# VHH binders against Putative glutathione-dependent formaldehyde-activating enzyme, part 9

Target 1, 157 residues: Putative glutathione-dependent formaldehyde-activating enzyme, of Halomonas elongata (e1vbt6)
Amino acid sequence: MLLEGSCHCGAVRFRVVSPHPYPFNRCYCSICRKTAGGGGYAINLSGDADTLVVHGAEHTSIYQAEIDGLTSPGERHFCSRCASALWVFDPRWPELVHPFASAIDSDLPRPPERVHLMLENKPDWVEIESREQDRCFAGYPDESIAEWHARLGLEEG
Short names: E, the ipSAE of ESMFold2; O, the ipSAE of ESMFold2 at other seeds; V2, 0.75 times the mean of E and O plus 0.25 times the DockQ between their complexes.

## First folded at step 4 (VHH)

Design s61 (framework vhh_7uia_1)
Fold by ESMFold2-Fast, scan of step 4:
Structure s61 (fold): chain B 157 residues (1-157), chain A 120 residues (1-120)
Amino acid sequence: as target 1 above (157 residues)
Amino acid sequence: QLQLVETGGGLVKPGGSLRLSCVVSGFTFRSYAMAWVRQAPGKELEWVSSISSSGSYTYYEDSVKGRFTISTDNAKNTLYLQMSSLKPEDTAVYYCARVPKGYWGSFDYWGQGTQVTVSS
């Protein structure tokens, strides 16, 4: 599915093809929460990096988190004007780009199952809206975004 | 079931070489980026090197660049760190680590570590 996205001020607009367009993945870690998580979590999608087209790229800035004294190679791209979190690119998976659901303007499908991860790092004020079918993990889940889509028969292509 | 097992550590003289191996089981090795992380006595964890899930891209901490080489053998589900021109400051426990896809941060699974000691 072709996804269209933008920052709030409109200075940055982008398009990317996602074979995995279901917004199922809710990450409660401090990095996702503080950079893209107004509700206490961020939602990541997967996109094909070769298809990413950005307009207004000169208005993007990159943040790399420091974790336990180590600089993460993961690049969090955001609008330098309005601070909208847009996507993550990690050069260790150069074929992929991970747009945040919050930056997507296209209508995203409703996931049949959600995965809640990094719950050990969730602050007490954050409530989890977990359904019976949802999966919860204290740390990282045992499957990738692509593997989740494959297990549920939801991948595009 | 899911395991990361390091071998190849030991005592070596300055200027020497060692090859560390990490055999993984219980997950699809080709689908994950992998890393080597070390911890010297009384120090914090220090990232050393990473390799992309495709194996096409490698990354190194500046202090080891040109001396260490990270590689994978997908047929053997094995991650390697070839260490050359070793220095006393390379003395540390070396950990093999898996990098979670789409969930950035520190690492989700670690090996037990293997001790590398560089001394005369």
Scores: ipSAE 0.023, ipTM 0.429, lowest interface PAE 6.7, mean pLDDT 83

Design s62 (framework vhh_7uia_1)
Fold by ESMFold2-Fast, scan of step 4:
Structure s62 (fold): chain B 157 residues (1-157), chain A 120 residues (1-120)
Amino acid sequence: as target 1 above (157 residues)
Amino acid sequence: QLQLVETGGGLVKPGGSLRLSCVVSGFTFRSYAMAWVRQAPGKELEWVSSISSSGSYTYYEDSVKGRFTISTDNAKNTLYLQMSSLKPEDTAVYYCARVPKYGWGSFDYWGQGTQVTVSS
């Protein structure tokens, strides 16, 4: 599926092909929450890095988080004008780019199951709206975005 | 139980070469991306290189591009870092690390580290 996205001010617009467009993961860690998590979490999608087309790229800036004394190789791209979080590129998976669901203008499908991760790092004011079928992890989940889609038998876009 | 065990460190002169090995056990090696991370004396941890679970995609920190090569041998459950044209600035403890299935933060498992010293 072709996804279209933008920042709030419109200075940055992008398109990317996503074979895995379900917005199912909710990450409660401080990095996701503070950079892209108005509801207490961020929702990351997956896209094919080779298909990413960006207009207004001169208005993007990159943030790399420092975690336990390590500067993460993960690049969080955001609009330098309005601060909208747009996507993550991580060189450990150079074939992938991960747009935030909050930056996507295209209609996203409703996930049949949600995954809540990094729950040990959430503040007390953040409520988990977990359904019976949802999966919860104190830290990292045991499957990738592609593996989640495969487990639930979902077709690629 | 899960283990990552590094070997191959040592003392080498500038311009020399070393090959680091990391033997893993307790998980399906070919299902995970793997990385090398180093810590120089008095410095922060620095990501060096990563390899995809398929072994088809590699990435390197700019200071080591063209000098270091990351690779895997799935039959031996082993991650390698071939280091050439070594510089004093490469002196560090080198850790192999497992990349989580999800996330853009840190690593979920680490080896004990192996010391590389580049000196006359």
Scores: ipSAE 0.279, ipTM 0.620, lowest interface PAE 3.8, mean pLDDT 86

Design s63 (from a06, 18 letters changed; framework vhh_6fv0_2)
Fold by ESMFold2-Fast, scan of step 4:
Structure s63 (fold): chain B 157 residues (1-157), chain A 119 residues (1-119)
Amino acid sequence: as target 1 above (157 residues)
Amino acid sequence: QVQLQESGGGLVQPGGSLRLSCAASGFTFSSYAMYWVRQAPEKGLEWVSTISSSGSYTYYKDSVKGRFTVSRDNAKNTLYLQMNSLKPEDAAQYYCARVPKYWGSFDYRGQGTQVTVSS
C-alpha cells in the first residue's frame, strides 16, 4: 500500500510503500511517548526505505537519543517548522523506514490484533486498553512486523 | 539454530590495519542485513557499521567513516570488516550481529574477536 503523509503545517510531505500497513504496535518507551506519544505511546508503521519520496526535505530536523552516554544511531525525523514527528530511520535496519501513524494522511486499515510493547516503561497514568486477542510485552515482541502480518494473513505484495 | 563466529582480531599499533571476518550458519544469510558492534572495557555496546542484505547499502558510525569498510559474500555466508588507520579509541571486542526484522529489538550476536591498539 502506498502511504501518503505530511506534517501539520504542510512544509513536509512524503510517500512510502508499506507491504505491512496495519498500525498494530503501541510503544510505551520514554523516547516514543515524549517525541510522538500524546496518548502515552507512539504507533510506528513499516515502510520500504527505497520507496521513500520526500517533498520539503530541507524543513526536516533529526533527533538522535542519548542512551547511557552514547548517541543512538536511530534518526527521528521531525518538521523543523511545526515539530510534527514524521518517521524513524535507523541505519542498523537500512531497508526499513518507520513512519508514525499520526503523520499518515492515507486511510489506514483497522488491525484485528494490537501489540503493546515496552510496558515496563509506561507511566502510571497510562491505562492499557487491551482486547482478548491483544498481545502485551514488558520489552520487545518476539516477532517482526512482517511476521505479525504473515501470522494474521495480512501481507500485501 | 543461528550461529555467528568472528575472527581476525589482534594487536596492532596506531595507524595499522586488521580485517575481521564473521562466518554465519543456521539461517538464510542473504535475507538479512548484518552489522558490526563493539564493546570496550567498562563501556556500552556501540554500533559500528551495517550492510544491507544485498550488500548494496552500507552505513557507518561517524568516527569510523573513511577508515572502515564493511562487505559481505553471500555465496560464502561471510561478513567482513576492513579496518584501516586504527586509533587507540577503536580498541574493543568486536561482534557481528544479525539485524533483527523488528526495529529496535535485539537478535543473535557472535562470541566476538578482540582488537587491541597500543604501542
Scores: ipSAE 0.065, ipTM 0.539, lowest interface PAE 5.9, mean pLDDT 81

Design s64 (from a06, 16 letters changed; framework vhh_6fv0_2)
Fold by ESMFold2-Fast, scan of step 4:
Structure s64 (fold): chain B 157 residues (1-157), chain A 119 residues (1-119)
Amino acid sequence: as target 1 above (157 residues)
Amino acid sequence: QVQLQESGGGLVQPGGSLRLSCAASGFTFSSYAMAWVRQAPEKGLEWVSSISSSGSYTYYKDSVKGRFTVSRDNAKNTLYLQMNSLKPEDAAQYYCARVPKYWGSFDYRGQGTQVTVSS
């Protein structure tokens, strides 16, 4: 599915092809919460890095978190004008780009099951509204985004 | 069960070349992206390069672009790093690392191979 996204001020617009467009991951880690988590979590999608087309790229800035005294190679791209979080690119997964569901203008499908991850990093004021079929992980889940889609029979293509 | 074993390090003069290898076992190598990370004396770990599971996509730290080339042979379960035009700043212990299927720190790395650049 072709996803279209933008920042709030409109200075940055982008398109990316996602074979796995269900917004099912809720990440509660401090980086996701503080950079893109107004509700206590961020939701990341999967997209093919090769298909990413950006208009207004000169208005993007990159934040790289410091972890264990070193700058993480993960790049959090945001609009330098309005601060909208847009996507994450991590060179350790160079084939993938992860747009934030909050930056997507296209109608996203509703996930039949949500995955809550990095719960060990969740502050007490954030409440988890877990449904019976949802899955919860103290750290990282055992499956990738592609594997989640395959398990639920949601694979596109 | 997961094992990563690096080799190919050594002492080289500035401008020289080395080829690092990493033999992987205990997992389906072709299903994982792989990375090279390094640690210089009295400094933290630094990411150097990554390669996708298929080998079709590679990415490099800016300071090594054009000088280093990462590659893999999925039939041999082996990862490579060709290092050309080595600089004193490249001197470090180099580690092969498996990239997890989701974001986070590398889930496994080997014992490393030492690269020293001096005359």
Scores: ipSAE 0.025, ipTM 0.440, lowest interface PAE 6.2, mean pLDDT 82

## First folded at step 5 (VHH; framework vhh_7uia_1)

Design k1 (from g2 with S105P; at its last look DockQ between E and O 0.76; V2 from the best seeds 0.72)
Fold by ESMFold2 at other seeds, look of step 5:
Structure k1 (fold): chain B 157 residues (1-157), chain A 119 residues (1-119)
Amino acid sequence: as target 1 above (157 residues)
Amino acid sequence: QLQLVETGGGLVKPGGSLRLSCVVSGFTFRSYAMAWVRQAPGKELEWVSSISSSGSRTYYEDSVKGRFTISTDNAKNTLYLQMSSLKPEDTAVYYCARVPKYWGPFDYWGQGTQVTVSS
């Protein structure tokens, strides 16, 4: 499906095709929590990097986290005018882009389960609000998006 | 059986060039993005470069930009890394890896090939 998103002030708008806009990946790592996570996590969606179209790109800025003194290649794109977090692109995975659910204006389906990851980085005050079918991981998931859809019998969009 | 086999490493003087190859079998090569990752002795793995499955998009770690070129040949199921202007800091074991279709650790790796750049 086509996802449409924007920053709050309207200076940046974008579109991206997501064959699999779910599961909603709740990432609890300190970078996501501090840069996009008002509730202690950020929701990272999945998209096809080749389909990303951006209007107002001159109003975007990129943050690359420093980890142990080294700059991560992961790019966190946000609006330079209003600070809205928009998407993550990490060139190590060149075919993926991860818009934040908070930036999406178009309708999103309700997933049958969510994924919670990087729980090893979760501070104590953040409560994991999971449903029975949600998957929880201390680090990265051990199941591909395709395996997730096949396990749940979902049609691909 | 999935196999990724790197070749082309060796000893080279600073400023020299090498071309690494990674021959792939056991999966549909043209369907996956691929990467080069290196490790110097006593250091952690360092991502070097990635290429999309179509070959149309390439990305490089900052220290190798302009010196290294990643490419593929789908007819030969082969990933390449052309290295130029080599520096002693490039000395490492170089691995090819398959990039998964989800955000997560690379899922298949070769055995590695040694590159040594001596001053």
Scores: ipSAE 0.683, ipTM 0.909, lowest interface PAE 0.9, mean pLDDT 85
Fold by ESMFold2, look of step 5:
Structure k1 (fold): chain B 157 residues (1-157), chain A 119 residues (1-119)
Amino acid sequence: as target 1 above (157 residues)
Amino acid sequence: QLQLVETGGGLVKPGGSLRLSCVVSGFTFRSYAMAWVRQAPGKELEWVSSISSSGSRTYYEDSVKGRFTISTDNAKNTLYLQMSSLKPEDTAVYYCARVPKYWGPFDYWGQGTQVTVSS
């Protein structure tokens, strides 16, 4: 599915193809919370990095978190004008890009099940909006975004 | 039967060069991104470099950028790492690995080849 996204001020717009467009994956880790998750989590999608087209790229900036004193290769791209979080690109997986659902303007399909991950990093004030069918993980989930889609029969062509 | 076999390691003096090879069988090589990862004695695994399945995009950890070059030869199902200007801190076991088509741990690894940079 072709996804279209933008920052709030309009300086950056982008398009990306996502075979896994369901906005199911809620990450409560401190990096996602502090950089993109005003409600305590961020929703990451998956996209094909070779299909990413960016307009207004001169208005993007990159943040790389330090983990245990080491700079992570993961690049968090955001609008330098309005601070909107846009996507993550990690060069270790050169064919993947992870747009934030919050930046997507296209209609996204409704997930039949959600995954809540990194709950061990969740501050006490954040309430998990969990449904019976949802899955919760203290750390990383036991399946990938692609496996989740395959298990539920939601793969895009 | 998935196999990744690294060769080309050895002992080299500081400033020297080596080329590592990783011969792949058991999967469609040109369909997967590939990576080099190293482990120095007593240290955690460290990502070194990745290359897209087409070979058109290459990426490097900061400390090797400009000194190492990753490449592929699809006709030979082989991944390469050209290493130059080697330093003692490059001493490690070097593994080739297949990058999965999803975010997650690299799913298949070679046995590794030892690179030692010393006088």
Scores: ipSAE 0.724, ipTM 0.919, lowest interface PAE 0.8, mean pLDDT 88
ESMFold2 (binder alone), look of step 5: mean pLDDT 82; pTM 0.828

Design k2 (from g2 with S52T; at its last look DockQ between E and O 0.54; V2 from the best seeds 0.62)
Fold by ESMFold2, look of step 5:
Structure k2 (fold): chain B 157 residues (1-157), chain A 119 residues (1-119)
Amino acid sequence: as target 1 above (157 residues)
Amino acid sequence: QLQLVETGGGLVKPGGSLRLSCVVSGFTFRSYAMAWVRQAPGKELEWVSSITSSGSRTYYEDSVKGRFTISTDNAKNTLYLQMSSLKPEDTAVYYCARVPKYWGSFDYWGQGTQVTVSS
């Protein structure tokens, strides 16, 4: 699916192809919360970096977080005029880009389930609005869920 | 069986050069982005460089920009890291890794090759 997005002031517009159009990852980490704001989390989508087209790129800036005193290679792109958070590009995964759902102007489908991650970093005032089918993780699901699902599958089959 | 085998490490003086190689088997090499990571003694793993599966885009962590060059040879299923202007802080075990097609931990690594930069 082609996604179209923009900053609030209109200085930056972009488009990107997303194989997974569901906005199902709610990230509660302090970086996402402080840089993208909202209800105490950010919704990260997944996109194909080779398909990203940006208009008004001269009005974008990049923030790289410091983690344990070290600068992360991850690039948080935002509008330098209105501060709108737009996408994350991490060069460690050079073929991926992660637009924020908050920047998307295209209609997004309702996800069949949502993932709530980095809950160990959630401040007390943030309420998790989870449903029974939602998945909740203290950290990233890939490192925790992938190990458990693979082990269970081997045991059962 | 997936295999990533690094070679080309060694002892080199500051200012010197080395070329690391990583021979890959057990998956379609040209379909995956690849990376170099390193680990200095007693420290966490540090990402060094990544290259897209097409080879069209390369990325480097700040401390190695302008000194290291990542490349691939699809005919030989080989990933390279050309290192120049080596410094003592580049001393580490260097690993090649396959980059997964999702935003998550790298899924396959080699056993590593030691690079030591010392006078």
Scores: ipSAE 0.661, ipTM 0.901, lowest interface PAE 1.0, mean pLDDT 83
Fold by ESMFold2 at other seeds, look of step 5:
Structure k2 (fold): chain B 157 residues (1-157), chain A 119 residues (1-119)
Amino acid sequence: as target 1 above (157 residues)
Amino acid sequence: QLQLVETGGGLVKPGGSLRLSCVVSGFTFRSYAMAWVRQAPGKELEWVSSITSSGSRTYYEDSVKGRFTISTDNAKNTLYLQMSSLKPEDTAVYYCARVPKYWGSFDYWGQGTQVTVSS
C-alpha cells in the first residue's frame, strides 16, 4: 500500500510503498527510544526504498548514532524545523526504508499481532504491553515480515 | 539447499589487492540484495558493503570507501569484493551474506574466507 507521511510543521512530506505495512514493530532500543519514542519504543514500518518520494527534502537532517565510539551506518531522517522523526534508511539493507508510524498520515491497518523487539535494551521503567498473540524478541525477529504475513493468513494475491 | 561459498582470501602485504568471490546457489540470486561482512580477531562482526539486487546501488562502510568495490555477475550467480590498498586493519574473516527482502537480521551467511594483511 501507498503510505503518505509528513512532519508536524508540514515542511517535509513523503510517500512510500509498503507491501507489508505491518506487523507494527515496537523497537525498544535506546536509539529508537531517545530519537522517536517518548513511550519507551518507536514503531518502525517497512517500505521499498526505491519508491520513496520526498517533498521538502531541504528541511530534513540526518542523525547517525555513535555506538561504542563508532558511527552507525543507519541514517535517521528528521525535520530540521520541527524535529519530527520521519524515517530510517540503513545502507546495510539497501532496498528498505523504515518510516516511523508516528509520521504516517494514511490510515494504517490494525495488525492481528504486534512484534516487540530489542527487549534486551528496554529500560526497567518501560512496561511491555503485550497481548497473548504478540511476539517478543531480545533482538531482531526470527521471522521475516513476509513469513509473518503468510503465517497469519495475510498473504497478498 | 541454500549455499554461499566464499573464495579468494589469502595472505597479502599492505598496499596489496585481493578479489573475493561468493558463488551462490539455492535461491534466485538476482532477487536479493547481498552483503559482505567481516570479523577481525577478537572483534564483533562488522558490515563492509551491500549491493541492491539490481546492482544499481552500492554502499560501503566508511573505512573501506574508495578502496573496496562490491559487484555481482548474475550470469554466474556470483558476488565479488575487489579489495585494494589493503591495510593490516582489514585482516579478518570475510563472509558473504544474503540481505533479507524485509526487516530483520541477515538470514544466510557463507563459511567465510580468511584475509590476512601483514608485512
Scores: ipSAE 0.627, ipTM 0.886, lowest interface PAE 1.1, mean pLDDT 84
ESMFold2 (binder alone), look of step 5: mean pLDDT 81; pTM 0.824

Design k3 (from g2 with R30K; at its last look DockQ between E and O 0.82; V2 from the best seeds 0.74)
Fold by ESMFold2, look of step 5:
Structure k3 (fold): chain B 157 residues (1-157), chain A 119 residues (1-119)
Amino acid sequence: as target 1 above (157 residues)
Amino acid sequence: QLQLVETGGGLVKPGGSLRLSCVVSGFTFKSYAMAWVRQAPGKELEWVSSISSSGSRTYYEDSVKGRFTISTDNAKNTLYLQMSSLKPEDTAVYYCARVPKYWGSFDYWGQGTQVTVSS
């Protein structure tokens, strides 16, 4: 499906095709939490990097986290005017882009289950709001988004 | 029967050049992004470069930008890494890997080819 998103101030608008706009990946890593996660996590969607179209790109900035003294190649794009977190692009996976659900204006379907990942970095005060059917991981999941959709009978949008 | 086979490694002097090749079989090569990853002796794996399935987008880690070039030849199902201005720090086993269509670990790897840069 086509996703449309924006920053809060309106200076940046974007659209991207997401064949699988769920599961909602709740990422509790310290980088996602601090840059996009007011509730202790950020929700990362999956999108096709080739379809990303940005209006107002001159109002975007990129943050690349430093991990153990090394700069990560992962690019966290945000609005330079209002600080809204918009999407993540990591050049190691050149065909993927991950818009934050918080930046999406399109109506998103409710997922039948959610994925909670990077729990090794979760602070103690954050409660994991997991359901019986949700999957929880200390790090990265062992199941791809495509495999998740196939297992649950959900197909590409 | 999926295979990724690297060749082209060897011993070269600092400042020299090598071209690594990775011949692929057992999957639709043009449908996947591909990567080069290296491991120096006693060090962890280090991502070197990735290329989109169309070949139109290429990316490099900072230390190799301007010296290495990733490319593909879809007719030969082959991934390349052209390495120039080689330094002793480039000494490593170089692996080709398939980039999955999800944000996760690379799912198929070659056996690796040794590159040694020394006088």
Scores: ipSAE 0.676, ipTM 0.908, lowest interface PAE 0.9, mean pLDDT 85
Fold by ESMFold2 at other seeds, look of step 5:
Structure k3 (fold): chain B 157 residues (1-157), chain A 119 residues (1-119)
Amino acid sequence: as target 1 above (157 residues)
Amino acid sequence: QLQLVETGGGLVKPGGSLRLSCVVSGFTFKSYAMAWVRQAPGKELEWVSSISSSGSRTYYEDSVKGRFTISTDNAKNTLYLQMSSLKPEDTAVYYCARVPKYWGSFDYWGQGTQVTVSS
């Protein structure tokens, strides 16, 4: 599926092809919460890095988190004018890019179940709205974005 | 039956060069991105470099940029790491790994080859 996204102020627009368009995972870790998580979590999608096209790239900036004193190679791209979180590119996986669902303007499909991860890092004020089919993890889940789509027969590639 | 075999490690003086090779069998080599990862004694695994399946995009961790070059030869199913201007801090076991088509742990690893940089 072709995903089209943008920052709020319009300075950055992008598109990317994703075989995994379901916005099912909610990451409550401190990095996601503080950089992209207005509701206490963020949702990453997965896309094909070779298909990413960016207009207004001069208005993007990159944040690389420090974890235990070490700078992560993961690049959190955001709009330098309006601060909108846009995508994560991690060069360790050079063929993937992970747009935030919050930046996508295309109509995303509704997931039949959701995953809530990194709940160990969730502050008490954030309420989890889990449903019967949802899965909850204190840390990382036991399947990737791709594996979740494959298990449910929702891959588009 | 999937196999990744690294060779080319050894003892090298500071400032020297080595080329590591990783011969791959049991999967369609040209369809996967590949990576080099190293582990110094008593340290965590450290990502070194990745290359896209087409070979057109290469990436390096900051400490090796300009000194190391990752490449592939699809005809030989081989991944390379050309290492130049070696420093003692490059001393480690170097592993080749297959990068999965999803955001997750690398799924196949070689046995590793030792690189030692000392005077």
Scores: ipSAE 0.749, ipTM 0.921, lowest interface PAE 0.9, mean pLDDT 91
ESMFold2 (binder alone), look of step 5: mean pLDDT 81; pTM 0.817

Design k4 (from g2 with G104D; at its last look DockQ between E and O 0.71; V2 from the best seeds 0.67)
Fold by ESMFold2, look of step 5:
Structure k4 (fold): chain B 157 residues (1-157), chain A 119 residues (1-119)
Amino acid sequence: as target 1 above (157 residues)
Amino acid sequence: QLQLVETGGGLVKPGGSLRLSCVVSGFTFRSYAMAWVRQAPGKELEWVSSISSSGSRTYYEDSVKGRFTISTDNAKNTLYLQMSSLKPEDTAVYYCARVPKYWDSFDYWGQGTQVTVSS
């Protein structure tokens, strides 16, 4: 599926192909919350890095979090004019790019269930909006993203 | 079934060079991005470098940029790491790994090859 996204001020626009654009993960870690998650969590999607097309790239900036004194390779791209969080590129996975669902203007499919992760980092004021079929984890889930797709029949046919 | 076998480690002096190889079997090598990861004594695993499945995009952690070069030979199903200007801080077990097609933890690893940089 072709995803189209933008920052709030319009200076940056982008397109990317996402074979599996389900917005199922809600990550409550402090990095996601503080950089892209004003409601207490962020949702990263998955896209094919080779298909990413960016207009207004001169208006993007990059943040790399420091974890235990070391700079993370993960690049959090945002609009330098309006501060909109746009996508994550992590060079450890050179073929992937991860748009934030908050930046996507295209309709997204509804996931059959959601995963709430890193709840050990959730501030007390944040409510978990979980449904009966959702899964909740203090840290990382016990199944991978690949396993989630396989279990729910969402793999490429 | 799936195998990743690292070779080419050894003892080298500071400033020296070494070339690591990783021979792959049991999956379609040209379909996956690949990575090198290292573990120094008593330390956590540290990502070193990744290469896209086409070989066209390469990335390095900051401390090895300009000194290490990742490459592939699809005809031989082999991943390489050319290491130059080696420092004692590069001493570690070096693992090759397959990069998954989702944003998941790396799913297949080799047994590693020891690199020791000392005078």
Scores: ipSAE 0.720, ipTM 0.912, lowest interface PAE 0.9, mean pLDDT 89
Fold by ESMFold2 at other seeds, look of step 5:
Structure k4 (fold): chain B 157 residues (1-157), chain A 119 residues (1-119)
Amino acid sequence: as target 1 above (157 residues)
Amino acid sequence: QLQLVETGGGLVKPGGSLRLSCVVSGFTFRSYAMAWVRQAPGKELEWVSSISSSGSRTYYEDSVKGRFTISTDNAKNTLYLQMSSLKPEDTAVYYCARVPKYWDSFDYWGQGTQVTVSS
């Protein structure tokens, strides 16, 4: 499917093809919370990096988090005018790009279940809004995204 | 049977060059992005470089940018890392890895090849 997104002020707009934007991981880590998560978490999606089209790229800036004294290669792209968080590109996975669900203007499908991760980093004031089918993890999930898709019948082969 | 076999490591002097090879079998090589990672003695694994399945996009960790070149030969199912201007800090075991199609940790690795840079 085609995802269409933008920053709040309209200076940056983008499109990306996402065969399956799932899972809608709610990541509660401090980087996601502080850079993209007004409610205490962020939802990142999955997209095909080769299909990303950006209008207004001159109005984007990149933040790379420092983790344990080392700069992460992950690039957090945001609007330099209005500070809207837009997507993550991590060059270690050169074919993937991860738009934030908050930046998407087009309709998103409902996932069969949500995953809440990095709850060990969640501050006490953040409330977990989970549904019966959701899975919650103190750190990273015990299954890969590939295993998640296979378990739920979303891939063939 | 998935196999990733690294070769081409060795002992070189500072400023020297070396080319690593990784021969792949058991999966469709041209369908996957590939990566090199390394582990220096007593250190954590460090990502070095990645290349898209088409070969059109290449990326490097900052300390090797301009000195290392990643490439592929789809006809030979082989991944390469051309290393030049080698420094003692490049001393490590170098691993070839397949990049997953989702944002997952790397699951398929070779056994590694030792690169030692010393006077």
Scores: ipSAE 0.709, ipTM 0.913, lowest interface PAE 0.9, mean pLDDT 87
ESMFold2 (binder alone), look of step 5: mean pLDDT 80; pTM 0.815
ESMFold2, look of step 7: ipSAE 0.605; ipTM 0.861
ESMFold2 (binder alone), look of step 7: mean pLDDT 80; pTM 0.810
ESMFold2 at other seeds, look of step 7: ipSAE 0.701; ipTM 0.907

